# VH-VL binders against Coenzyme F420 hydrogenase subunit delta (frhD): the designs that were tried, part 6

Target 1, 183 residues: Coenzyme F420 hydrogenase subunit delta (frhD), of Methanocaldococcus jannaschii (q60339)
Amino acid sequence: MNETMKAEIESQDDELFDLTPSYLKKEIMVLACGNILFADDGFSVHVIEKLNKILTDKEKQKIALVDAGAGAPQQVLTLIDENSKTKKIIVVDVIDWGIKPGEIKIIEKDELPNPKYHRLDSHDWPLAPLLREVAEKYNIEVKVVGCQAKYISEPDVYIGLSEEVEKAVDKAVEIILRELRGD

## First folded at step 4 (VH-VL; framework fv_ifabotuzumab)

Design b8 (from I4 with heavy chain G31N)
Fold by ESMFold2-Fast, scan of step 4:
Structure b8 (fold): chain C 183 residues (1-183), chain A 121 residues (1-121), chain B 107 residues (1-107)
Amino acid sequence: as target 1 above (183 residues)
Amino acid sequence: QVQLVQSGAEVKKPGASVKVSCKASGYTFTNYYMNWVRQAPGQGLEWMGDINPNSGGTNYDEKFQGRVTMTRDTSISTAYMELSRLRSDDTAVYYCARGYYRFWSGYMDVWGQGTTVTVSS
Amino acid sequence: DIQMTQSPSFLSASVGDRVTITCRASQGISSYLAWYQQKPEKAPKRLIYAASSLQSGVPSRFSGSGSGTEFTLTISSLQPEDFATYYCQQYNSYPYTFGQGTKLEIK
């Protein structure tokens, strides 16, 4: 076999065993953080659901909608490397910023915590400093669209948003669509 | 209501190890980081490290690396801080404090009552 | 490490006074700053988070302000139960660090 044919056959193995998540192959990631089981903590799930219905199939080729739940956003971010196609991350979450329930706060990259000293071998950072680190390391635009929660029911299951937070869902969708569409 | 209840006072000799417990109730234990902070007599507060109870991953202040081990048992919603090779200057009150799991571990809103550890010969 | 410096370290005041405590960070920490009150033999109690957000259940006479490197805790009209030690804490960068404390004592 000549070298060209051997290289082609070897690339078939990569194709068969490419376990890279599809959301890392898209330019923009909308990362929903939260748990629908705990009242207002479900805010991001409702936002992602509405975006999924609004975005066209063409837009979804470049935009990944990722429902990462409460615990998995860190795992999603740690999979980003120099080969990922991600250029922009929009994080959607509830926050406690002491503002009015249902009020939206935008947190820009430069406002995120900046971890400097840590135990290198653990790399178990909270979402905000991890998001800052990933954005700076891989030159990714980042924005957090946060909503002030009124009621989080944990540990009790309660499916449904408070009135104030429910009204904030459409506002967050509008803000995100402007970020995604450039207006 | 959210509560953190710590184990009782300990008296140890230099070179020994101490393991302090912090039992959480009133929230989902795995959704919040647990911080450990100490305070020597008449001194200020000193952060030691944090643990993610969901993953078991830890972050330690460099001053304590090699001597501190933070663990948890999710079945009983309890976090542990073990400090080895104790010195007299490890005499302090040790606090656990809950952090906001998702964004900021240092967002410490609820604190345990403290555990006094005395290191003397 | 980010060093947190409080001023003053000791403060004598009377009931009804307006009290101001300052906290300075050696590097920019945005608004990732909390204030705690500690009474003798008790655990710290958080008063303020995100530099200016009042903790639920804390009296409105307490307020926080500032961003970046300069922060202030204000008690608008001091009450007898406010005599305590106050600490600022940054949670922007690991390791998290506290100020040295400000002991507020009765004059």
Scores: ipSAE 0.593, ipTM 0.824, lowest interface PAE 2.2, mean pLDDT 86

Design b9 (from I4 with heavy chain N52Y)
Fold by ESMFold2-Fast, scan of step 4:
Structure b9 (fold): chain C 183 residues (1-183), chain A 121 residues (1-121), chain B 107 residues (1-107)
Amino acid sequence: as target 1 above (183 residues)
Amino acid sequence: QVQLVQSGAEVKKPGASVKVSCKASGYTFTGYYMNWVRQAPGQGLEWMGDIYPNSGGTNYDEKFQGRVTMTRDTSISTAYMELSRLRSDDTAVYYCARGYYRFWSGYMDVWGQGTTVTVSS
Amino acid sequence: DIQMTQSPSFLSASVGDRVTITCRASQGISSYLAWYQQKPEKAPKRLIYAASSLQSGVPSRFSGSGSGTEFTLTISSLQPEDFATYYCQQYNSYPYTFGQGTKLEIK
């Protein structure tokens, strides 16, 4: 089932298997960004692992949990098009917002950076402006659930979250579950 | 700790090209954007563009489009900015500056010491 | 492009004074604004990011406020080492743009 958490796609005609990634066929995507090898940068991986254990099989038919790692979130977003079923994206990541370690910052779609410059050499934009562009183009709801990191061990390998960020995992899970299950 | 170390001063003739390097240490080079910002003598700061080292993807200010090329070598954690067809107006100190993780590149928290480029007739 | 305008462009003040520098964006930039200090012959040093977040290691006398189009940098009790040029920068939209700078001289 872990295969559904990674980007893998091949577009072909009816004579071949439909190889569109399963996360593009579901209405809600939880996109985890981060690297478990670098202390608090692993925050999102811990969040998505807990969500995977809590969500029912029925909920997982509509909700995709995508572990994009550190380098691939932009690639996941660029696969979204008119034929995708995605209606909502929840991004989970560490942030540096100058708030207390472990504090959760919610960034709504309208608060995301707005790239007004339209003729760039590359559309390899940073995640936040790309997320806003994709969401506006395809009418997708977006929420970023960010956690203020205390310690990122990069480039040294250190597996484990700081105490404050570990507590934030449960807070983020709670926030996301309310977002997923609605009123 | 996180550090950006740039190449030394350059003196060029009009029409030449200059290639400035920026060597990163103390973090995962491929996980952060690298910005290039310049400052002409007695003038303010001017953003030139950014590069995402993981992919090599670039974003340039339209003003420099066609003259600037940003590249990187991940094996030595080094970013490069090459500016061609130099004019006297390109005389400036050129800075590299790290962009915050994957979320927003303009979150410039660590800066190189600067490379002085002088273009004179 | 988003134009960033600082006021004043030049400022003289005495040690101990409260100093306020204003930065105006030509379009709304939410809180995607940073403030930098630059001393002669040195690289810029970030003081404030996300409009109001103090960079680690920067003295608490520096503070930032504002959102949208109007932003301020305040130095609550000016010190001799604060002689420098200050720049605001928006990172909401490409291309990223800086204010023209405010040169602060101690009387």
Scores: ipSAE 0.677, ipTM 0.842, lowest interface PAE 1.7, mean pLDDT 87

